VH-VL binders against q09693r1to98. Designs and how they scored, part 4

Target 1, 98 residues: q09693r1to98
Amino acid sequence: MKILASSTNYVLHNRLSNSQYEDARSKIVNFGGEFTNDAAKADYIFVNYSQINRVRRELRTIGTPLETCVSCKLIVKIDWLNEPKESLTPGNPYVIWH

## First folded at step 10 (VH-VL)

Design W6
Fold by ESMFold2, fold request of step 13:
Structure W6 (fold): chain C 98 residues (1-98), chain A 118 residues (1-118), chain B 113 residues (1-113)
Amino acid sequence: as target 1 above (98 residues)
Amino acid sequence: QVQLQQWGAGLLKPSETLSLTCAVYGGSFSGYYWSWIRQPPGKGLEWIGEIDHSGSTYYNPSLQSRVTISVETSKNQFSLKLSSVTAADTAVYYCARDKSDWAYFDYWGRGTLVTVSS
Amino acid sequence: DIEMTQSPDSLAVSLGERATINCRSSQSVLYSYDNQNYLAWYQQNPGQPPKLLIYWASTRESGVPDRFSGSGSGTDFTLTISSLQAEDVAVYYCQQYYYTPLTFGQGTKVEIK
């Protein structure tokens, strides 16, 4: 079973070029995940931030405050998609929120 | 005690590229976000954008097509380029440190007046 | 963008008297999750860069005199200078950091009358 099987995934566009954004979307699908354009529906939110409070601001800005993202299990640094060596768990080094 | 020193050309012709540099002294460069903010003469402040030590940037949408912010981490420096300037870009330009990553600014450069003549 | 509107645009206050500056945001900057107002105040003396005075609406930055205080919540905020000093002649700006892009008020000029 692929590493993102049975997951719905969102990529926060902030601090990503269009090329980086499209690359992340492709990797999610290639790893067996479903992509969504609605952060409120995602199980995992991928971000180019190391600090959760910056992510909270951007989610507020796009109208989906983290508190409304009831399905979200993890917020993950985008670089995990480059080399997904370990599964996504709260203890994963790329996870900044759970 | 953190200090920001900034420099660059102060007089430009229309269509030229504004180029400013800010150096950070007396504190850590890594672990903070760094911003450029401008103030047209007699007017308020406009946030231009930010950068971290890894080179990741985020720009004000109003300017993003013309703005490039870059970093030279080995020198504790970051720079602003604003292309295709017009008289509307005449302003004092400040570099600033983001206190505790919440995007309010505790240390500022002294400012550089950039005048675009035409 | 969140519009930040200050009032008055300018005011003159006698030395040693109270100065009051208002800031209004077009949308609330109170985050219910942490119950914090994402609002800062800056002082800009003539010929100087802005200086941070207050963050989280009411928390004084280190080294800022006690005569400066911030209050308010949601969309309406106040900066108070309890006893105006000569060095307080400046333009004062509020700034929100709740939404992107970061935005500042247009400024309030404080002078000695």
Scores: ipSAE 0.396, ipTM 0.835, lowest interface PAE 2.9, mean pLDDT 91
Fold by ESMFold2, look of step 11:
Structure W6 (fold): chain C 98 residues (1-98), chain A 118 residues (1-118), chain B 113 residues (1-113)
Amino acid sequence: as target 1 above (98 residues)
Amino acid sequence: QVQLQQWGAGLLKPSETLSLTCAVYGGSFSGYYWSWIRQPPGKGLEWIGEIDHSGSTYYNPSLQSRVTISVETSKNQFSLKLSSVTAADTAVYYCARDKSDWAYFDYWGRGTLVTVSS
Amino acid sequence: DIEMTQSPDSLAVSLGERATINCRSSQSVLYSYDNQNYLAWYQQNPGQPPKLLIYWASTRESGVPDRFSGSGSGTDFTLTISSLQAEDVAVYYCQQYYYTPLTFGQGTKVEIK
């Protein structure tokens, strides 16, 4: 199961408990992805938000505004990591930004 | 139109847990965020935290160790618990709706004065 | 945290005259990518909850009279009541929604002179 192979992935901690955050990190690794602690380096950013403008605010708040993440391809609702998996593409229903 | 009705115990002793409930009428519960905001008598407003219909919460860091916000979506209700209260927690507590993509508040409950004895 | 400071703390204005309230944020609340100021104004009458007046610094909420206007950008904002009426006696608050936590100004009390 290499659905995240060759990707660098960040999890926005907002609205996640510590256990939910660690669970998400573990799933990224299990799916073949590399985890990063720096949103600016990520290909995919996983979030517990449905609205992109709330994500933009939270990324600004932590000092990593989305506009500085030159590598970012998709912002994805965190539930994708828990649900039946389709490949991550801009058309995926869990994607809120591309 | 949208109306927020709130209730809960108004008089507490130090170390007790504050517990308030807000019910939403005349509008959609899903699709919005729901906040608790407090105002000490004669003072300004402090945002406590928010919740959505799924139960996901985000709290003001200044209070997060003591705050729990929960939702009962089938009843269009959300609740605030604030543990280990002191006299500094005496305030009028408001529930409010924020618009889904933004965090300014267009509908407010009438407020509940909670007094914590000194 | 972004700090919101209002001035004056209180003001007295004659009926029919102009009232001006300033709000200053400790950091800019202008988002350059959408060119919007993430600032709201509220009115709070005695014994009532706050009522939304202005959002995006200058957009009036529906049902708010035209005598209320907002202006400013970045860190410096103004709420103007062009012709004060008796029902405008209230405390006014600014609020930023650019960063979390959401923060409010300390309030400005408006009274009739």
Scores: ipSAE 0.460, ipTM 0.862, lowest interface PAE 2.4, mean pLDDT 91
Fold by OpenDDE, fold request of step 13:
Structure W6 (fold): chain C 98 residues (1-98), chain A 118 residues (1-118), chain B 113 residues (1-113)
Amino acid sequence: as target 1 above (98 residues)
Amino acid sequence: QVQLQQWGAGLLKPSETLSLTCAVYGGSFSGYYWSWIRQPPGKGLEWIGEIDHSGSTYYNPSLQSRVTISVETSKNQFSLKLSSVTAADTAVYYCARDKSDWAYFDYWGRGTLVTVSS
Amino acid sequence: DIEMTQSPDSLAVSLGERATINCRSSQSVLYSYDNQNYLAWYQQNPGQPPKLLIYWASTRESGVPDRFSGSGSGTDFTLTISSLQAEDVAVYYCQQYYYTPLTFGQGTKVEIK
């Protein structure tokens, strides 16, 4: 399954254990996505948040406000990686921002 | 009107685990973030961490290694555990509700004094 | 962490007079996206939890008397009590919620002169 092919992905570490973070990274790569440590370079940002304003807070905290990420297309709940049944579109229930 | 009621042991010995519970009445539990905040006697306020209805947590890095916040949605309750306590953990502990999607606090518990003494 | 510094630590004001408390953040808490200052003020009476007074730097919480007002932007903020009342004797705290971890000022004790 290469559902993340041609995408660059960032995982917001906040609210994740180290094991959860590594699991997410592994899944992203397994799904054909590239992984970046720079949120500003990401197409997709995976988060363990349900509220976009909390994501904004954390992105501000790490020095990469969401609005400065020109490449960012979607912010996605990390749980999507467990069951990536649907392609990532704004209508996907795991998408919290587009 | 929303009310937060909290309880737990107020006297601990060093190395024990602090355990407090906060119950939410008169409002929705789901859809909000819930926080724990502490205040040493005569001192300021320290944010401990937050949790949402799904159990997703964020802890203050200063306490992250010792803190566990959990929810029991069926009871509209969330709890705080702080392990390996020392005298420095002596404080009044408050549970609070985050206002809407923002991390300022509109409803507070009455606080629970936890004293760590040998 | 973002340091919140209040001044003064204590303030004695005569009844009916203006009380002014300053709060400074080590970094700006103004968000360009929504043009909001992520700053709150609390009042705390002895033996009670903090009570929310102001959020977004200048918006009064419901039920808060008009004599309380918040102002400022960026890194410098002020809580003003236009006419101090006896029930206003308390410790006041500012709090930023722009960054994690959330941080509070050290508090300002307001007393009657």
Scores: ipSAE 0.839, ipTM 0.937, lowest interface PAE 0.5, mean pLDDT 95

## First folded at step 12 (VH-VL)

Design Y5
Fold by ESMFold2, fold request of step 13:
Structure Y5 (fold): chain C 98 residues (1-98), chain A 118 residues (1-118), chain B 113 residues (1-113)
Amino acid sequence: as target 1 above (98 residues)
Amino acid sequence: QVQLQQWGAGLLKPSETLSLTCAVYGGSFSGYYWSWIRQPPGKGLEWIGEIDHSGSTWYNPSLQSRVTISVETSKNQFSLKLSSVTAADTAVYYCARDKSDWAYFDYWGRGTLVTVSS
Amino acid sequence: DIEMTQSPDSLAVSLGERATINCRSSQSVLYSYDNQNYLAWYQQNPGQPPKLLIYWASTRESGVPDRFSGSGSGTDFTLTISSLQAEDVAVYYCQQYYYTPLTFGQGTKVEIK
């Protein structure tokens, strides 16, 4: 079973070039995940940030403040998509919020 | 005591590229976000964009098509390039440190007046 | 974008008297889940870069005199200088950090009457 099977995934475009964004979307699909354009519906939100407070501001900016993202289980540094050695759990070193 | 020192050419012709550099002394470079902010003469402040030590940037949409911010982390420096300048880009340009994760700014460079001839 | 509008554009106040500066945001900068107002105030003395005075609408930065206070919530904020001193001659700016892009008010110039 693929590592992102049965997950709905959002990529926060901030601080990504268009090519980096498309690469992330492709990796999500290749790993078996469903992509969504609505952060509020995602199980995982992938971000190019190391600090949760910056992510909170950008989610507010797009109209989906983190506290209203009731489906969200993890916010994950996008670099995890480059080499997903371990499943996404709260203890994963790429997870910045759970 | 953190200090921000900035330099670059202060007089440009229309269509040239503005280029400024900011060096950070007396503090950590990694772990902070760094911004460029400008102030046209006699006017208010406009946030241009930010960068972190890894080179990841976010820009004010009003300037995004013309702005590039970059870092040289080994030298604790970050820079601003603004292409295709016009007289409307005449301003004092500041580099600044985000005090915390929240984007309010506690340390500022002294500013560089950049004048674009009309 | 959130527009930040200050009033007045300038004011003249006698030494020792109260100066009051208003800042209004086009949208609320109050985050109801943490009950914080994402608003800062800066002082810019002539020929100097801005200096951080207040953050979270009412928290003074270290080293800022007690005569500076911030108040307000949501869309309406006030910076008060309770007893104006000569060194307080400056332009004052509010700034929101609730949304990107970060935006500043147009400034309020404070002078000695």
Scores: ipSAE 0.282, ipTM 0.799, lowest interface PAE 4.0, mean pLDDT 90
Fold by OpenDDE, look of step 12:
Structure Y5 (fold): chain C 98 residues (1-98), chain A 118 residues (1-118), chain B 113 residues (1-113)
Amino acid sequence: as target 1 above (98 residues)
Amino acid sequence: QVQLQQWGAGLLKPSETLSLTCAVYGGSFSGYYWSWIRQPPGKGLEWIGEIDHSGSTWYNPSLQSRVTISVETSKNQFSLKLSSVTAADTAVYYCARDKSDWAYFDYWGRGTLVTVSS
Amino acid sequence: DIEMTQSPDSLAVSLGERATINCRSSQSVLYSYDNQNYLAWYQQNPGQPPKLLIYWASTRESGVPDRFSGSGSGTDFTLTISSLQAEDVAVYYCQQYYYTPLTFGQGTKVEIK
């Protein structure tokens, strides 16, 4: 099952290495998702941090505060892309709820 | 209460790699972020980077190409490596704990002076 | 990066008198979401690491004497020592944690006149 199929996804690319960015982009595309650089338009946000306040800091730093994202559904740690693709549950440590 | 103890070599030659380790005692290692901060002699403070217990890192862009911060959760330790050092990297290096989920620092190591000279 | 500028660089104050240190950020560190200023103050003695004094611009860390107070909002902040004591001779730093990278002021040395 492709959980991210047909979804618009945001990656904090300016806070990721080039290898992490390309890996994430490729995986998202393979799932039929769309890659975006605008957090305000994202359904999913991929980040390195596990805490919501760190995510807020990074989004402020790149000029897109989290509170301006109306369509955001989930914040997901980037390492999730290396995990089983059907594990998006409230108990998943890679999922950040806000 | 929480105590941070740090150690590593204090004298380096140019182009060598700085290596420091910080151990956390008296408190939880998980649930916090841990930072490295340096201070050149007689100068101000520069934030180097941070790490959490899972190994997620973020670095100051000014040092990102040379910095590696790692964690050994089983020992409640985190480490700093800074490659290709020059005289400009001479400083007292501090490990510190970020208070709660905020990036101000409530507990500090005693600092380690690292001198780079030929 | 957010530049933090302190003034003055050094300050000499008589015992028992008020000491005032200013800190200016190049951009606002006030977050509209929680209406908090992401600004901290530290005290550093020679040969010692910095000691946290104030966070959220005006909240004293536990154990910090009442004579220390922080004020300000947005881009302009002030650390005040209402009655300078001998043990207050030190270098003081402001720090923002609103943006990455985290940045500090250049420091203000407080001495006894």
Scores: ipSAE 0.709, ipTM 0.900, lowest interface PAE 0.5, mean pLDDT 91
Fold by ESMFold2, fold request of step 13:
Structure Y5 (fold): chain C 98 residues (1-98), chain A 118 residues (1-118), chain B 113 residues (1-113)
Amino acid sequence: as target 1 above (98 residues)
Amino acid sequence: QVQLQQWGAGLLKPSETLSLTCAVYGGSFSGYYWSWIRQPPGKGLEWIGEIDHSGSTWYNPSLQSRVTISVETSKNQFSLKLSSVTAADTAVYYCARDKSDWAYFDYWGRGTLVTVSS
Amino acid sequence: DIEMTQSPDSLAVSLGERATINCRSSQSVLYSYDNQNYLAWYQQNPGQPPKLLIYWASTRESGVPDRFSGSGSGTDFTLTISSLQAEDVAVYYCQQYYYTPLTFGQGTKVEIK
């Protein structure tokens, strides 16, 4: 089974060029994940931030504060999509929130 | 103590590109976010955008079509370019450090007045 | 964008007296999750960069005299200078960091009466 099978995934566009954003979307699909444009429905939120408080602010800014993202299991540094050698679990070094 | 020193051309003609550089002394560069903020004469402050040591940027939507912030990490420097300037871009431009990975700013450059002739 | 509105635009206060500066945000900057107000205050002397005074609405930055205090919550905030000194003549700005883009108030000029 593909590494993102059965997951719904959101990419926070902040600090990504349009090409980086589209590349991330393509990788999610190639890894078996579904993409959503609604952070509130995502199981995983991929971000170009290392600090959760920055992510919280940007989610508030777009109208989907983290506390309304009831499906969210993990917030993950986007670089994981480049080297997904380890499955996404709370212990994964790319995970910044769970 | 951390100090920010900034420089660049202070007088521009319309349509030119504003270019400023900020150097960071007495502190770490790679663990912080760095911002440019401007202040038109006699007016309030406007956040322009931010950059981290990896070169990743986020810009104020009001300016993003014209702004480029870049970093030279080996020199502890970051730079602002603002293209296609007009008289409305006349302001004092500041570089600043994000104190605790929140966007409030504890260290500021002395500012550079950039005047765009009308 | 969140609009930050300060009042008054300027005030004159006698040495040793209290100065009070108000800041209102167009939307709440109180985050219910952590119960913190994402609001900072800066002091700016003419020709100088801003200097951070207060963050989290009421926490003084290190080295800031205790005559400076911040209060308020949600959309309404105040900066109080309990005993104005000559060195406190400046323009004061509030700033929210709850939403992006970051926005500042238009400033309040404090002068000696």
Scores: ipSAE 0.438, ipTM 0.854, lowest interface PAE 2.7, mean pLDDT 91
Fold by ESMFold2, fold request of step 13:
Structure Y5 (fold): chain C 98 residues (1-98), chain A 118 residues (1-118), chain B 113 residues (1-113)
Amino acid sequence: as target 1 above (98 residues)
Amino acid sequence: QVQLQQWGAGLLKPSETLSLTCAVYGGSFSGYYWSWIRQPPGKGLEWIGEIDHSGSTWYNPSLQSRVTISVETSKNQFSLKLSSVTAADTAVYYCARDKSDWAYFDYWGRGTLVTVSS
Amino acid sequence: DIEMTQSPDSLAVSLGERATINCRSSQSVLYSYDNQNYLAWYQQNPGQPPKLLIYWASTRESGVPDRFSGSGSGTDFTLTISSLQAEDVAVYYCQQYYYTPLTFGQGTKVEIK
């Protein structure tokens, strides 16, 4: 079973080049995940931020404030996709919100 | 006693590239966001963009196609390049530190006046 | 973009008297989740960079005299200087950090009458 199987995933484009964004999408697919273009429907939101309050602002800016993201289980630093040795759980060091 | 020192060329011709550098003294470079902000003569302030110690950036959409912010972490420095300048880019340019992760700025450089002639 | 509009554009006040500066945002900067107003005030003396005075609409930055106070919520905010001093001659800016891009008001110049 792939590590992102049965998950719907959103990648926040802020602070990613187009190449980094597409690389993240490719890794998600390789790990068995599906994409959504709607953060409000995602199980996991991948971000290039260490601080949740910046993420909250950017989600507000694009019209999907975190409070409307009812499916979201975790907000995760994008770097987890580079070497996902540990499953995504609230205790994972790459998780910044749960 | 965090201090930001900035330098770069102050006089440019149209189509040239603006290039400024900011060095951070007396404090930690990592763990903060660093911004460039400009002020045209007699006008208000415009946020240009930000960078962190890893080199990840976010830019004001109004300038995104022309701006590059970069970092030299080993020197505690970050820099601004703005390509294809015009007279509208004449401004005092400031580097600044984000006091927290919410982008209000507690330490500022002295400013560099950049004039673009026509 | 969220537009920040200050009033008045300039203000002349006698030493020791009260100065009041208003800032209005085109959209609310109050985040209902944390009940905080994402608004800062800066002072810019002639030839100097801006200096942070107030954040979260009403919290004074360390070292800022208590004659400076901020108030308001949502879309309407006020900076008050309770007893104007000579060193308070400056341009004052509000700034929102609720939405990206970050935006500033056009400034209010405070002068001695």
Scores: ipSAE 0.325, ipTM 0.821, lowest interface PAE 3.7, mean pLDDT 90
Fold by OpenDDE, fold request of step 13:
Structure Y5 (fold): chain C 98 residues (1-98), chain A 118 residues (1-118), chain B 113 residues (1-113)
Amino acid sequence: as target 1 above (98 residues)
Amino acid sequence: QVQLQQWGAGLLKPSETLSLTCAVYGGSFSGYYWSWIRQPPGKGLEWIGEIDHSGSTWYNPSLQSRVTISVETSKNQFSLKLSSVTAADTAVYYCARDKSDWAYFDYWGRGTLVTVSS
Amino acid sequence: DIEMTQSPDSLAVSLGERATINCRSSQSVLYSYDNQNYLAWYQQNPGQPPKLLIYWASTRESGVPDRFSGSGSGTDFTLTISSLQAEDVAVYYCQQYYYTPLTFGQGTKVEIK
């Protein structure tokens, strides 16, 4: 269940309630991942968007454009945390950017 | 071509809830974001929020605590609710389609004047 | 929020003459990733919803007359009507879609002199 072992994870708070945000954070930790409040330092960014351009807009808005995240590997739909699969790769339907 | 038709009550008293609905005709509902925008009489435009076909929303922080946008995909409709209205909420309310994946608006409803008065 | 400031608030131009409307954003709306300016222009007639004229700062929407053009980059943008026609009397708005919340300029009323 340590699917996110050795990973640093950011959750885009936009379009999430506080409870949803905390739930996502807890799940990330339970899956062995670390949590960061800085999107630019994340390996994985979890979002409640289906369109990458909306994610880009929100990242711009919070002052961390996606292009400034050198370490970012994947942007993942937050729903993945409810159905985690070990194969978190670009072919995963929950991955919207790689 | 794409047409947006909107309706709802145009006269409210303070503290009531504004409720408007927008129906989409002549085009796909899925694959687009849909927005609500308002314009007080003689003033400029204020973006209220957006929603996609899955029900995912984003609200203007200025109104977030009072706004609810929802979709009924089976009817190609989306709705706006604004609670605890005051005179400051008097405006023409427009529904609009976000063009492609971008938040500029290519199709608009005709607008609905909502007046809040005691 | 990103403030959009138009100038002037009102403009009177003779028929057939050039009308120029300026729009300034409080922060740049130029995205380095795609090198696009996230800026749109609208025309609004009385009792009508806004009509999209320009997007990406300079791309004209289908059906919009050639006399309408958009220019600028970063924080300063301009809408130009090369030869004002009677039907061009309206209020014009700029809008940024780079940041949330989306914001509009206060509008510029264009009239015939």
Scores: ipSAE 0.833, ipTM 0.935, lowest interface PAE 0.5, mean pLDDT 94

Design Y5
Fold by OpenDDE, fold request of step 13:
Structure Y5 (fold): chain C 98 residues (1-98), chain A 118 residues (1-118), chain B 113 residues (1-113)
Amino acid sequence: as target 1 above (98 residues)
Amino acid sequence: QVQLQQWGAGLLKPSETLSLTCAVYGGSFSGYYWSWIRQPPGKGLEWIGEIDHSGSTWYNPSLQSRVTISVETSKNQFSLKLSSVTAADTAVYYCARDKSDWAYFDYWGRGTLVTVSS
Amino acid sequence: DIEMTQSPDSLAVSLGERATINCRSSQSVLYSYDNQNYLAWYQQNPGQPPKLLIYWASTRESGVPDRFSGSGSGTDFTLTISSLQAEDVAVYYCQQYYYTPLTFGQGTKVEIK
């Protein structure tokens, strides 16, 4: 099942629970995406929507691992991984930031 | 209508662990972030950290190694632990509610003076 | 950390006169995404916790008198008390919530001249 774009790197927010993190990681791989632990290499970040404003704050804050995600174009609700029916593009209801 | 009541030991010796608890009354606990902020006597304010009802925390990096904020949702309470205290940790400690989903504070506890002295 | 610098440290103003407090952030707290300034102002009386006055740089908290106003954008902000009242004697703090950690100004003590 190839739902995610090839040669696209995905990172997970470190605030996710261990279970959420592992589940999301597995889904990213199964959907054909490339998983990375290095935010600097990521194109997308999956986050818990309820924490989106804190994620944005972290993205703005120099010296944090997430801030190094200079190439991140989209913040995606982690719930998208449960029903990935639409492409991850601006306008997708699961795309929070672009 | 929202009220924050806080309590804990106000006198500590160096190397001990500060422990404070804040209870929320008159409003929803879930759906908000809850912060701890301290103020040394006669000085300014320092943000310690915050927590949501699920237990996710954000800490001030300057204190992160010593700070633990926890939540007990069933009691509408959240707590602060600060280990290895020194005289520099002497301050009035406030619990506060982050307004809406943002990190400015609309409701505050009355504060708890914690004095670290040999 | 983002440094918040207030000026002056203390201010004496006659009753009924305008009080102006400035706050400068070491980096911009204006978010291009929502075009909002992540800046708040507080009033603190002795023995009491801070009281929220202004957020988003210029939005007055409910219950705050009209004589209090906030202005500014980017790195330079101002809290204005248009007509100082006796009950306005307090220490005022600015606070940014754009960056982690959240940081406050050092405070400005407002007194009656």
Scores: ipSAE 0.739, ipTM 0.918, lowest interface PAE 0.5, mean pLDDT 93

